# VHH binders against DNA replication and repair protein RecF (recF), part 1

Scores and structures below are computed, not measured.

Target 1, 363 residues: DNA replication and repair protein RecF (recF), of Pseudoalteromonas atlantica (q15zz5)
Amino acid sequence: MKLDSVQIRNLRNLQHVTFKPSHGVNFILGINGSGKSSILEAIHYLGFGRSFRTSKHKNVIQNEQESFTVFCECLEDSTTQRLGLSRSINDTVSVSINGIKGNKVSDLVSLLPVQIFTPQSSDILLGAPKLRRKYIDWCLFHVEHSFLTCSNAYSRLLKHNNALCRKQQVGYANPQRVYWTDLLAQYGSELTEFRNAMMTRLIPLITSNLAQFLPEFCVEISYYRGWEKGLELNEALTKSADRDYKNGYISVGPHKADVRFKISGKPAQEVLSRGQLRMLVAALQLATTQCLMSYTQKTCIFLLDDVGAELDAAKREVFIDRLLESNTQLFVTAIEEHQLEFIDKYQNKKMFHVEHGQVREES
Unless a header shows other numbers, all headers, positions and changes below count from the first letter of the chain; antibody chains are not in Kabat numbers.
ipSAE, averaged over its two directions, is called F for ESMFold2-Fast, E for ESMFold2 and O for OpenDDE. V2 adds 0.75 times the mean of E and O to 0.25 times the DockQ between the complexes of E and O.
[cut] marks letters that were taken out.
Atom coordinates printed by the task and the answers are left out, and those that the model quotes come from them; centres of patches stay.

## First folded at step 4 (VHH; framework vhh_podentamig1)

Design a01 (from d02a with W100Y F102W)
Fold by ESMFold2-Fast, scan of step 4:
Structure a01 (fold): chain B 363 residues (1-363), chain A 123 residues (1-123)
Amino acid sequence: as target 1 above (363 residues)
Amino acid sequence: EVQLVESGGGLVQPGRSLTLSCAASGFTFSDYDYGWYRQAPGKQRELVAAIYGGSTLYADSVKGRFTISRDNAKNSIYLQMNSLRPEDTALYYCAAELYYDWSGYTPYDEDYWGQGTQVTVSS
């Protein structure tokens, strides 16, 4: 699905912005503070239900306003979809799909696969395992219809089992606790099967991308499911039960899962320079758009924020070219004109200039 | 102001039925998944039934007897309780629960709880 028009109201310094992006690549130029990242933030809300810049929705609402709104018209196989999201100062959200209100945020974001590359994107490699699980889970959400239901069931069961461990009022051998632990194992095993299948799809795509982005390295990619190899999840939960009861939380399961990247037996983040880590992240992010195209025929909207600071012109060009090959609709922010000197090679493009929260299109 | 208001509790004889209702206001109903919890005197709070998307989950003790449902148009959650037993006597809570998933719900995501409604099953 491609954005055909975007309307933004009362988001950061964007009071009222309307523009019609290209279905190919959109270059958004402006100095720091002009509002260019706020445009990406608005699109990010449509695809994630949240800001990539702050955890606090209230901070995204323009000063002295009660809410912000992001509305778009999207094309999918010649059918126009009208999608909208509004967040109020009272922390309520309203989602509209083709004029129908009362939708979940998940209903909206399932229609618009959005990915983002920012200076902080290397946190996927350097940060906590949760960020690498989110990488896999984003792909699963857009490819597997039943993934969200399974993931939410596991999360609810995990919270409940953790609470039972913390209270310590019912011993770990109690039949009711065994019942809840067995359900946790059932949904956790199902979640793990989704992730195993997705890793099987992603690894070849990542490896193919790495041949172009990091040809000098052989990166081994593996998925750790979150418990001891050779055991079923219910067996691992039984084995850890005494420790879990004592410590007040479930210590094994897919909530402990991780994706590992190694070069010659060492963690990739210990071997690769900062620039090489950026290229590994680019290979990972590109694989998500390729996976979507290959398995669902859905197209991705890809946001590239502040690429001039993180990638030189040649690397930026390669990344953009590969994303466009996967039929991705791109939005790229940059401060300096020379960071986009290769732009003349692209046929399906638009240029936008952002100044003081106002957007102007040029050819 | 966020509110979950339970209703439908009371005193009933064994074998009878009750329907609990939970009315939600002050937040976006469709953002949340819902569950019914209960707490009997001297026992910890336990999950009775949950609904997330089109899927339901039930405690073993209530399977086949209780049914959870939601009405998005009325911003309401229901628990239909059939063939009630003395062991079902408890304070019943409605909960609206946000789950962290790949979509990246914010740190403002919080669970909302009702004040509870008493269900007493006795002769």
Scores: ipSAE 0.132, ipTM 0.618, lowest interface PAE 4.9, mean pLDDT 84

Design a03 (from d02a with S103E E110S)
Fold by ESMFold2-Fast, scan of step 4:
Structure a03 (fold): chain B 363 residues (1-363), chain A 123 residues (1-123)
Amino acid sequence: as target 1 above (363 residues)
Amino acid sequence: EVQLVESGGGLVQPGRSLTLSCAASGFTFSDYDYGWYRQAPGKQRELVAAIYGGSTLYADSVKGRFTISRDNAKNSIYLQMNSLRPEDTALYYCAAELYWDFEGYTPYDSDYWGQGTQVTVSS
């Protein structure tokens, strides 16, 4: 789906902003503090239910206001959909879909695939394994409708099994505990099958993208499922049971899974410069939009924040071109127009100028 | 104010039925998954039944006897308990648990629990 209009109220310094983006590429220009990143933050709420700049929703609400609202009209097969999200100072969320209230945040987010590339995106490579799992899980959430149900079941079972380990009153051999760990193994195995299938789809796309972004390197990509090779998950859980009971948590399973990137046997982050790591992240995130198009024919909204600081002009152009080839609707922030010298080659584009929380479309 | 209020407990004879209800207020009901837990004297609190997404999950000891359901319009969760046994005697708790999503989104970052309702199965 493509955003046809966006309305933002009381978000950061954006008191009341309305604009009609291009279905192709949208360039948002302004100095730091003008509100250009806040526009991306608003769109990000529609696709993730949260900010990419802060974990605290109250910090996103404009000073002296009780809530913020983001509303959009989207086109899907010539049908207009109306989507809205509001968050209050007391952390209450309200989601509206086509005038119907009481929807889940996941209902909204599943309708509008959104991806983002910012200076912080390198944390996918430099940060904890959780961020790499979220990379795979975002793809699964949008490609496999049954994934969320399986993931939710696994997470609930993991919480319960962890609680049983912490309380230390029931040993692993107890039939009640065996019942719960057997269910955990069942859903964990199903979750792992989803991730294995998705990695099989993503690796060729990532490799193809790396030929453009890091042609001088051969990056080996592997998926670690979260437990010892050669064992089924139920066997691994049995083998670790005494340690898990002593330590108060389940130590094996897909919640410990990771994606590894190596160059000549060494972790990529030890070999690549910071700029080269950003190229690897760009290749990874391009692969997600390509995966959606290839397997579902869904289109993605892609947010590129502060691209002048992260990518040189030639690589920025290649990144934008490849995203547009996947029928992606782009929103790109930059400080100055000269950072976007290549824009004249795009037919479906709009320019927006942001100053003091106000948005103006360039004629 | 966040509240989960259980009702429907009581003293019943073996083989009888009870329906437990849980009324939720003070948060967005549709954002949460729900479960029923129980705790017998001297034992740990255990999961009895849960609703997550479109699916249900039951403890082995209650399969085929208990049914969990939700009514989003009434902000309520139910546990239909059939063919009750003395070993079902426990305090029953309603829990609202934020389910996991692809980003680990946690609007409230907390699980909510009711005060519990006593179910006693005895002749």
Scores: ipSAE 0.090, ipTM 0.582, lowest interface PAE 5.4, mean pLDDT 84

Design a06 (from d02a with F102L S103T)
Fold by ESMFold2-Fast, scan of step 4:
Structure a06 (fold): chain B 363 residues (1-363), chain A 123 residues (1-123)
Amino acid sequence: as target 1 above (363 residues)
Amino acid sequence: EVQLVESGGGLVQPGRSLTLSCAASGFTFSDYDYGWYRQAPGKQRELVAAIYGGSTLYADSVKGRFTISRDNAKNSIYLQMNSLRPEDTALYYCAAELYWDLTGYTPYDEDYWGQGTQVTVSS
């Protein structure tokens, strides 16, 4: 579903903001500090339940206020849905769906697939494997209704098995430990099957996007499931059990999985420039919106917060065009209109000016 | 103020039943998964039962005897303990564990713990 109206209260410098975005592309213009990134932050809360700028909700609440609220009306198949999220200074959350309170944050975020591109998005390639697993798992969360239950079970079992390893009083042959390890293997294998299926869907889309963004490079994409090739997970857990017992943690399984990008046998991040890495990230994130449209017919809301001008104008235009071809509702920040020289070619667009925490639609 | 308050513990004879309750306040109950843990003297805390989504997990030693349930309307978690044994003697803790990584879907543990309730199974 797409946002028809957005209302923001007491979020950063936004005291009371209401606007009606285009279902296509929305350009949000303003100087640094005007509140344009705060508008994206508000929409990000609807899709992730958190800020992309800070881990602490109280830092997002306007000074001297007790809470912030983000409310939206969304259109899906000609039906209007009303969604809201509020966070208070005591870290409580309230989620409303069509006037009914007491919903989980996961209930809200499952309704609004949101993706974001910022200067920090290159951390997908430069950062820890966890960020690349997160990339796959975001797609699975929105495509596979049983994924969340499986993933949560695995995480809980992993935590418990790690605790058993730290105890160091129960060897791998103990029946109680064997019980927990077997259960971990069952859920871990199911999680890995979800990820293998998703990688099979994503790799062709990423490769197709790379033909436009990095045509001069042949990028090899592979998925490492988190344990030795040729073994079932239960066999790998048994083989590593003595080491895991001594070290105090489970060393094999999907929590160690990774996505690898290589160019001529070398890690892509060692070959590509900073600008070229951004193109690889753009290809990856575009693939998620294409995957959602292809397999669920769900539309994605995409936040392009490129305040540092990480993309040149030509690449930004291609990125926006491709996102719109995937029926994505797009929100793009910029300081000046001349940074968006190609803007006149879009028919389904709106322009918003942000000054001192206030939003004005350009006629 | 986040608070988990356990109740229902006590001294009970082998073969009897007890129901533990955990009342939650000060946070959004529905955002969390829940578990019961226990710690016997001289031993580390162990998972007894957990409830997440529509599924449950049980330790091998208690499966078939213990049942975990939740009541979202009452912000409460329960552990029904049947056919109690002397080895079930422990301090029992209610724990709330974050169901979802709100930063972009990476499940993680953010635990809130109760103070514990003592269960003693002795003749």
Scores: ipSAE 0.235, ipTM 0.662, lowest interface PAE 4.2, mean pLDDT 84

Design a07 (from d02a with F102Y)
Fold by ESMFold2-Fast, scan of step 4:
Structure a07 (fold): chain B 363 residues (1-363), chain A 123 residues (1-123)
Amino acid sequence: as target 1 above (363 residues)
Amino acid sequence: EVQLVESGGGLVQPGRSLTLSCAASGFTFSDYDYGWYRQAPGKQRELVAAIYGGSTLYADSVKGRFTISRDNAKNSIYLQMNSLRPEDTALYYCAAELYWDYSGYTPYDEDYWGQGTQVTVSS
């Protein structure tokens, strides 16, 4: 779905903002502190249920206000959808879909695939394995209907098995303990099958993108499923049981999975410069929009925050062009128009100026 | 304020039935998955039953005897316990977990627990 109108109330310095974006590319211009990143933050809430700038929802609510609201109208299959999200100072969330309240946040975010590229996006490569698992799982969430149910079942079973390990009152040979471990292995194996299938789809797309973004490097991409090669998950859990009960947590399984990037046998993070890592991240992010388009025919909304500082002009142009080829609706922030040297080539575009929390469309 | 309140516990004879209820307030009920846990004296807390999406999980010892259900309109979770045994004697807890893991949403506080309700099965 593509956004036709966006309304934002009481979010950061945005008291009341309404604008109608282009279905192609939208350039949002303003000095630091004007509210341009807050506009992206509002759209990010619709696609993730959270801010990309802070973990605390109350910090996003405008000072002295009780809540913020983000509302949009979007087109899907020639039908207009009306979506809304409100967050209150009491940490309550309200989701509305076509006038019906009481929806889950997952219902909203499943309708509106949103991706973001910011200065912090390199954390997918430099951060913990959980961020790389989130990369795969975002794709699965939007492509596979049963993924969320399986993933949540595994997480619940993992928490329970970890609790059993911590107190050690039920040994690993106990029949009740075996029952819970067998269920963990069943759902963990199913989750791993989803991730294996998704990696099979993503790797060729990433490799194709890397030919344009990092042609001088041969990047080897592999998925580590979270346990020893050659063993079934049940066998790995049995082999690690003594260690797990001693340490108080399950040490093997898809919750330990990772995506590994290597260049000449070394982690890519040790070989690539910060700018080259950004190119790798761009290739990864582009692959998600290409995958979504190929397998669901759904369009992605893509947020590019302060790209003038993060990507050189030629790579920035290629990134934007490739995203548009995947039928992506783009929102790009910059301080000044001259930082976006190639914008005149785009026909389906709009320019917005942000100053003191107010938005105006350039004529 | 987030709150889970269990009720329906009590003393019951072996072979009889009991229904536990858990009332939730202070959050969006439909966003969470729910489970029932129990803890007998001198034993660790164990998962009895869980409901996540349209699927359910049961401990082997209660499978076929216990049924977990939810009522979103009443913001309540239930545990129907049939054919009760002395071994079912425990303090029973309701727990809520945030539903949309891996949707790109990372919850900061995923679990809420009630204070528990006592079930005693005695002849």
Scores: ipSAE 0.254, ipTM 0.683, lowest interface PAE 4.3, mean pLDDT 84

Design a08 (from d02a with F102M)
Fold by ESMFold2-Fast, scan of step 4:
Structure a08 (fold): chain B 363 residues (1-363), chain A 123 residues (1-123)
Amino acid sequence: as target 1 above (363 residues)
Amino acid sequence: EVQLVESGGGLVQPGRSLTLSCAASGFTFSDYDYGWYRQAPGKQRELVAAIYGGSTLYADSVKGRFTISRDNAKNSIYLQMNSLRPEDTALYYCAAELYWDMSGYTPYDEDYWGQGTQVTVSS
């Protein structure tokens, strides 16, 4: 789907903003504090149900307002969809799809694949394994209609089994243990099959992107499923059972899965410079848009925040060009046009100027 | 010598069926997952169907019409294509994709591709 119009109310310094983006690339220009990143934050809410700048929804609501609202009209093939999300100060969420309220956030975000590249995006490489699992799981969420059901079932079962482990810290005679552990193994194995399949699709795309972004390095990519190689999940759970009950949590399974990046046997983050790590992240995120286009024909909305601080001009150009090749609708923030020397080569583009929370399209 | 050889393509009328076969040799068949990809003139190569671990995946455009299967004893992969449409016209490729938990994936342990077989759906 592609955004045809966006309306934002009471989000950060954006009191009432409406604009019609290009289906190609949109350059959003303005000084720091003008509201340009807030425009991306609004679009991010439509694709993730949350901010990329804060975990607290209240901080996103404009001062002295009770809620913020983001609405859009989206084009999917020849059909127009009307989507909306509101968050209030009491932490309630309201989702509207084609005039019908009471939808789940997952119903909304499944319609709009959104990805983002910001100064913090290197956290996918430097941060906890959870961020790398979310990278895989984002792709699965948009490609596999049954993934969310399986993932939710596993998370629910894990929470319950963890509670049983804590209860069992004072004893080991729980007759329901085997039942719940068997169910956990069943859904965990299914979740792992989804992730194995997705990694099989993503690794060739990432490798192809790395040939352009980091041609001087040979990056080895491997997926760790979250338990000992050579064992089925039910066997691993049985082997760890006594330890898990003593410690009060399940220690093996896809909730421990990770993606590893190595160069000459060493973790990539120990070999690559800051700028080179950003190129690896760019290759990873580009692969997600390519995966959607290649395997589902779905298009992605891509948000590229603070371009001037993250990538040199040549790398920005390559990144944007590759994203557009996968039919991505792109939103790029920058302070000034000269930070984007290559702008004139794009024909399907719009320029927007943001000043004091107001948006103006360049004529 | 590593090879994937596709067969079964041809010219067929809309609404009819075709079965594509892919014969694999020169590597351990069971260590790999398999897919069928297609490329129409002027378009990018796209995944049509795949067998990954215990799961099957189909492109939205072929779901319910195409069925992928494998025969480990014959080192072969099949694509049963029903209710064919003009839009299914493409060069179809068989691919063997290395599954991480079988041997570990590295840049030098590449996926294997066949040469392709042409499917043309027209009257």
Scores: ipSAE 0.000, ipTM 0.094, lowest interface PAE 16.4, mean pLDDT 81

Design a10 (from d02a with L98P)
Fold by ESMFold2-Fast, scan of step 4:
Structure a10 (fold): chain B 363 residues (1-363), chain A 123 residues (1-123)
Amino acid sequence: as target 1 above (363 residues)
Amino acid sequence: EVQLVESGGGLVQPGRSLTLSCAASGFTFSDYDYGWYRQAPGKQRELVAAIYGGSTLYADSVKGRFTISRDNAKNSIYLQMNSLRPEDTALYYCAAEPYWDFSGYTPYDEDYWGQGTQVTVSS
């Protein structure tokens, strides 16, 4: 889905901004603090329902204002959709889809696949397994219509089983405890099958991208489902039951899953430099866009915040070119045009200058 | 402000029916999954029924007897309790949990709980 117009009100230092992006690549230029990252933050709200810069919505609302609003007109298969989201300081959210209010945030974000690459994106490799699960689950959310229902069911069952362990209400052999654990195993196994299928799709794409981004390294990619190899989930839950009861939480299952990257038997993050880690992340995120294009009718919107300046020119050019080849609509922030020496080769592009919260399209 | 208010509890004879209601205000009702929990005297709180999207799940002890439903237009969830047993006697709580908590996409990070409504099943 491609943005035809974006309107932003009272978000950070953006009081009232309206612009019409290119369906190809959009370069957003301005000094630090001008509002360029705030434009990406607004688009990110449409695709995730949240900021990538803060967990507190009130910090995104412009000073002395009660709310912010982001509205867009989008093109999907030649049909125009009108999408809007408003957030208030009391954490009230309002979602509008084609003039109809009272929609769920999940209804909005499912329509607009958005990915982002920032200086913090290396946390996918350096951070906790949760960030790598989030990577897979973003793809599943946009590709598999039943994923969200399964994921939500598993989350609720996990919370309930954790409470049973924590409060030690019943032992692991109690029939009621067995009932909830069996149900957890059922939904956990289904969630794991979704992730196995998605990893089967993603690994070839990632490997293809790595041949271009890190040709000097052979990166082995594997998915750890979150429990002991050779056992079904219900067997693993039974085996860990005494430990889980003592510790007060379920220790095995897809909520412990991870994606592992190895080079010559060692974790990739121990072998690769910071710049090389960024290229691995770029290969991973490019693969999600390629996967979405290949398995759905949807195209992706990709946000590249400040990292265009941190990647060397050749790597930036390759990353942008590959994203455009996947029919992605790009938004790239930079301080000055000369930091994007390869920009003249793109025909389907627009330049926007941001200064003091105001946006101007370059003629 | 965020509020969940349970109603419909009371004293009822074994074999009878009772409908619990939970009214939500102060947040976007449709962005949350809902559950009914209960706590009997001297026992721990347990999940009775939950609704997530269009799907439901139930505790084994109430399966086939209880039905959870939601009405997004009225910002309410319901628990229809049929063929009540003395063992169903408990304080019943309504809970709201944000969507996508497991996946990390949720725009909300807080669960909301009601104060509870007493259900007593006795002769």
Scores: ipSAE 0.300, ipTM 0.710, lowest interface PAE 3.8, mean pLDDT 85

Design a11 (from d02a with L98Y Y108S)
Fold by ESMFold2-Fast, scan of step 4:
Structure a11 (fold): chain B 363 residues (1-363), chain A 123 residues (1-123)
Amino acid sequence: as target 1 above (363 residues)
Amino acid sequence: EVQLVESGGGLVQPGRSLTLSCAASGFTFSDYDYGWYRQAPGKQRELVAAIYGGSTLYADSVKGRFTISRDNAKNSIYLQMNSLRPEDTALYYCAAEYYWDFSGYTPSDEDYWGQGTQVTVSS
């Protein structure tokens, strides 16, 4: 779905902002502190239920206000959807879908695939395995109807099995422990099959993108499922059972999974410069929008924050071009128009100027 | 303030049925996963049943006898307990846990607990 209108209230320095974006590319211009990144933050809430700038929702609420609100109208197959999210200082969330209240955040975000590229996006390569699992799981959430239910069941079963290990109240072969461990293996195997299938789809897309972004390197991409090769998950859980019960947690399974990137046998993050890592991240994130278009026909909303600091002009142009080829609705922040000198070639575009928390459409 | 209030417990004969209810207030009901736990005298608290959206999980000892359900319109969780046995005697607790969001954050330990309701199965 594509955003036809966005309304933001009491978010950062945005007291009351309303604008109608282009279905193609939207350039949001303003000096640092004007509110341009706050506009992206508002759209990010619609697609993730959270800020990309802070984990504390209260810090996003405008000073002396009790809540912030983001509303949008979206077009899907000629039908307009009305979506809203509000977050209060007591950390409660309210989600509205077509006038119906009491929805889950997951109900809202499933309707609006949103991706973001910021200076912090390199953490997917440099950070913990959890961030690389999130990369795969975002794609699965939007592509596979049953993924979230499976993932949530696995998470709950993992917590319960961990508690049983910590308490050590029953022997290793106790039927109750076997029952819960068998369920864990069942849901974990299903989760792993989702991730294997998704990696099979993503790797060719990433490789294709790397030909434009990082042509001087051959990057090998592999998925580690979280347990010993050659074993089924139930076998791995049985093999680790004594250690897990002694240590108080389940040590094998998809919660330990990772995506590995190698260049000539070495971790890519040890070989690539900072700028080259940004190119690899761009290739990865572009692949998510291409995957959605290719396998679901769903369109993505893509947020490019501080594009002038992240990518040189030539790479920026290629990135935007490839996103638009995937029928992506794009929002790009920049300080000045000269940082976007290539924009004249785009037909379906809008320009917005942000100053002191106010938004004005150009012309 | 967050509140979970259990009701429906009591003394019942073996083979009979009871329905436990848990009324939730002070938070967005739909954002949470829910479970029923029990604690028998001298034992640790154990998971009996849990509900995650449309999916349910049960302890082996209650599978086929107990059914967990939720009513989002009434902000309530239920545990239908059939074919009750003396070993089902325990204090039953309702628990709410933050829902897994798709960003990959795992829910913490059980975030909210009720005060419990006593179920005694005895002739």
Scores: ipSAE 0.264, ipTM 0.677, lowest interface PAE 4.0, mean pLDDT 84

Design a14 (from d02a with D101E E110S)
Fold by ESMFold2-Fast, scan of step 4:
Structure a14 (fold): chain B 363 residues (1-363), chain A 123 residues (1-123)
Amino acid sequence: as target 1 above (363 residues)
Amino acid sequence: EVQLVESGGGLVQPGRSLTLSCAASGFTFSDYDYGWYRQAPGKQRELVAAIYGGSTLYADSVKGRFTISRDNAKNSIYLQMNSLRPEDTALYYCAAELYWEFSGYTPYDSDYWGQGTQVTVSS
């Protein structure tokens, strides 16, 4: 779904903001501190349940207020959907879907696929494997209806099996431990099959995007499932059981999975400059929107924050053009209009000016 | 203040039934997945039943006898215990945990536990 109306209350310096975005591209202009990134932060809450700027929800609530609220309206199949999220200083959250309260945050974010590109997006390449697993899992969450249930089951089983290892009260041969380890292997194998299938879909899209973004490099992309090649997960768990029992955690399985990027046998992050790494990230993020367009009826909302600091004008134009070709609704922040020299070529666009927490649409 | 309060425990004869209740307050109930754990005298704490997403999970020893459910309107979790056995004698705990890894959404304290309710199965 695409946003037809957005309402934000008491979020950062945004006391009360209402605007109607374009289904194509929306340019949000303002000086640093005006509130332009806060508008993206509000939309990010609808798609992720969290801020991309802070882990502390209290820091997002406007000073002297007890909560913030984000509401939107979306047209889907000629029916208007109404979605909302409110977060309080007591760390409670309230989700509303079509006037009905008491929904889970996962219910809301499943309706609104949101992706983001910021200066910190290079952490997907430079950071821990968990960030690369989240990249795959975001795609699976929006494409496969049973993914979340499988993923949640695996996480709970992993936590329980780790607790059994830590207490060292139950050896591998104990029937209770065998029962829990067998369930872990069952759900872990199912999770791994979801990820294998998704990587099969994503790799060709990423490779195609890299031909445009990094044509001088041949990037090899591979998925490591989290355990020894040639073994089934239950066999790997059996092989590692004594070590896991002594160390107090399960050492093999999809919770150890990773996505690897190599150039001429070396990790891409050792070969590519920081600017080139940003191009690889852009290719990865573009692939997610292309995947959704190819395999679902869902449209993606894409947030480009502070892109002028990370991508030159020519690369920004190519990235925006390719996202729009993937039926994506874009929100792009910039300080000044001259940073967006190519904007006049877009027909389905809106310009918004942000000053002192207030938003106005350009005439 | 986050609080989970268990009730419904007691002394019961083998083959009978008990329903345990857990009342939650101080956080957004619908955001969490829930489980029942138990600890028997001289044994470690074990997972008995869990409700996650649209599915349930049960320990082998209670499968087919116990049923976990939730009432979002009452902010409550239940464990229906049928065909009770002496081996089910334990202190039963309610636990709340947030499982939602893909988005990175997690409160700063995701695990909440009750104080427990005693279940004794004896003639």
Scores: ipSAE 0.149, ipTM 0.616, lowest interface PAE 5.0, mean pLDDT 84

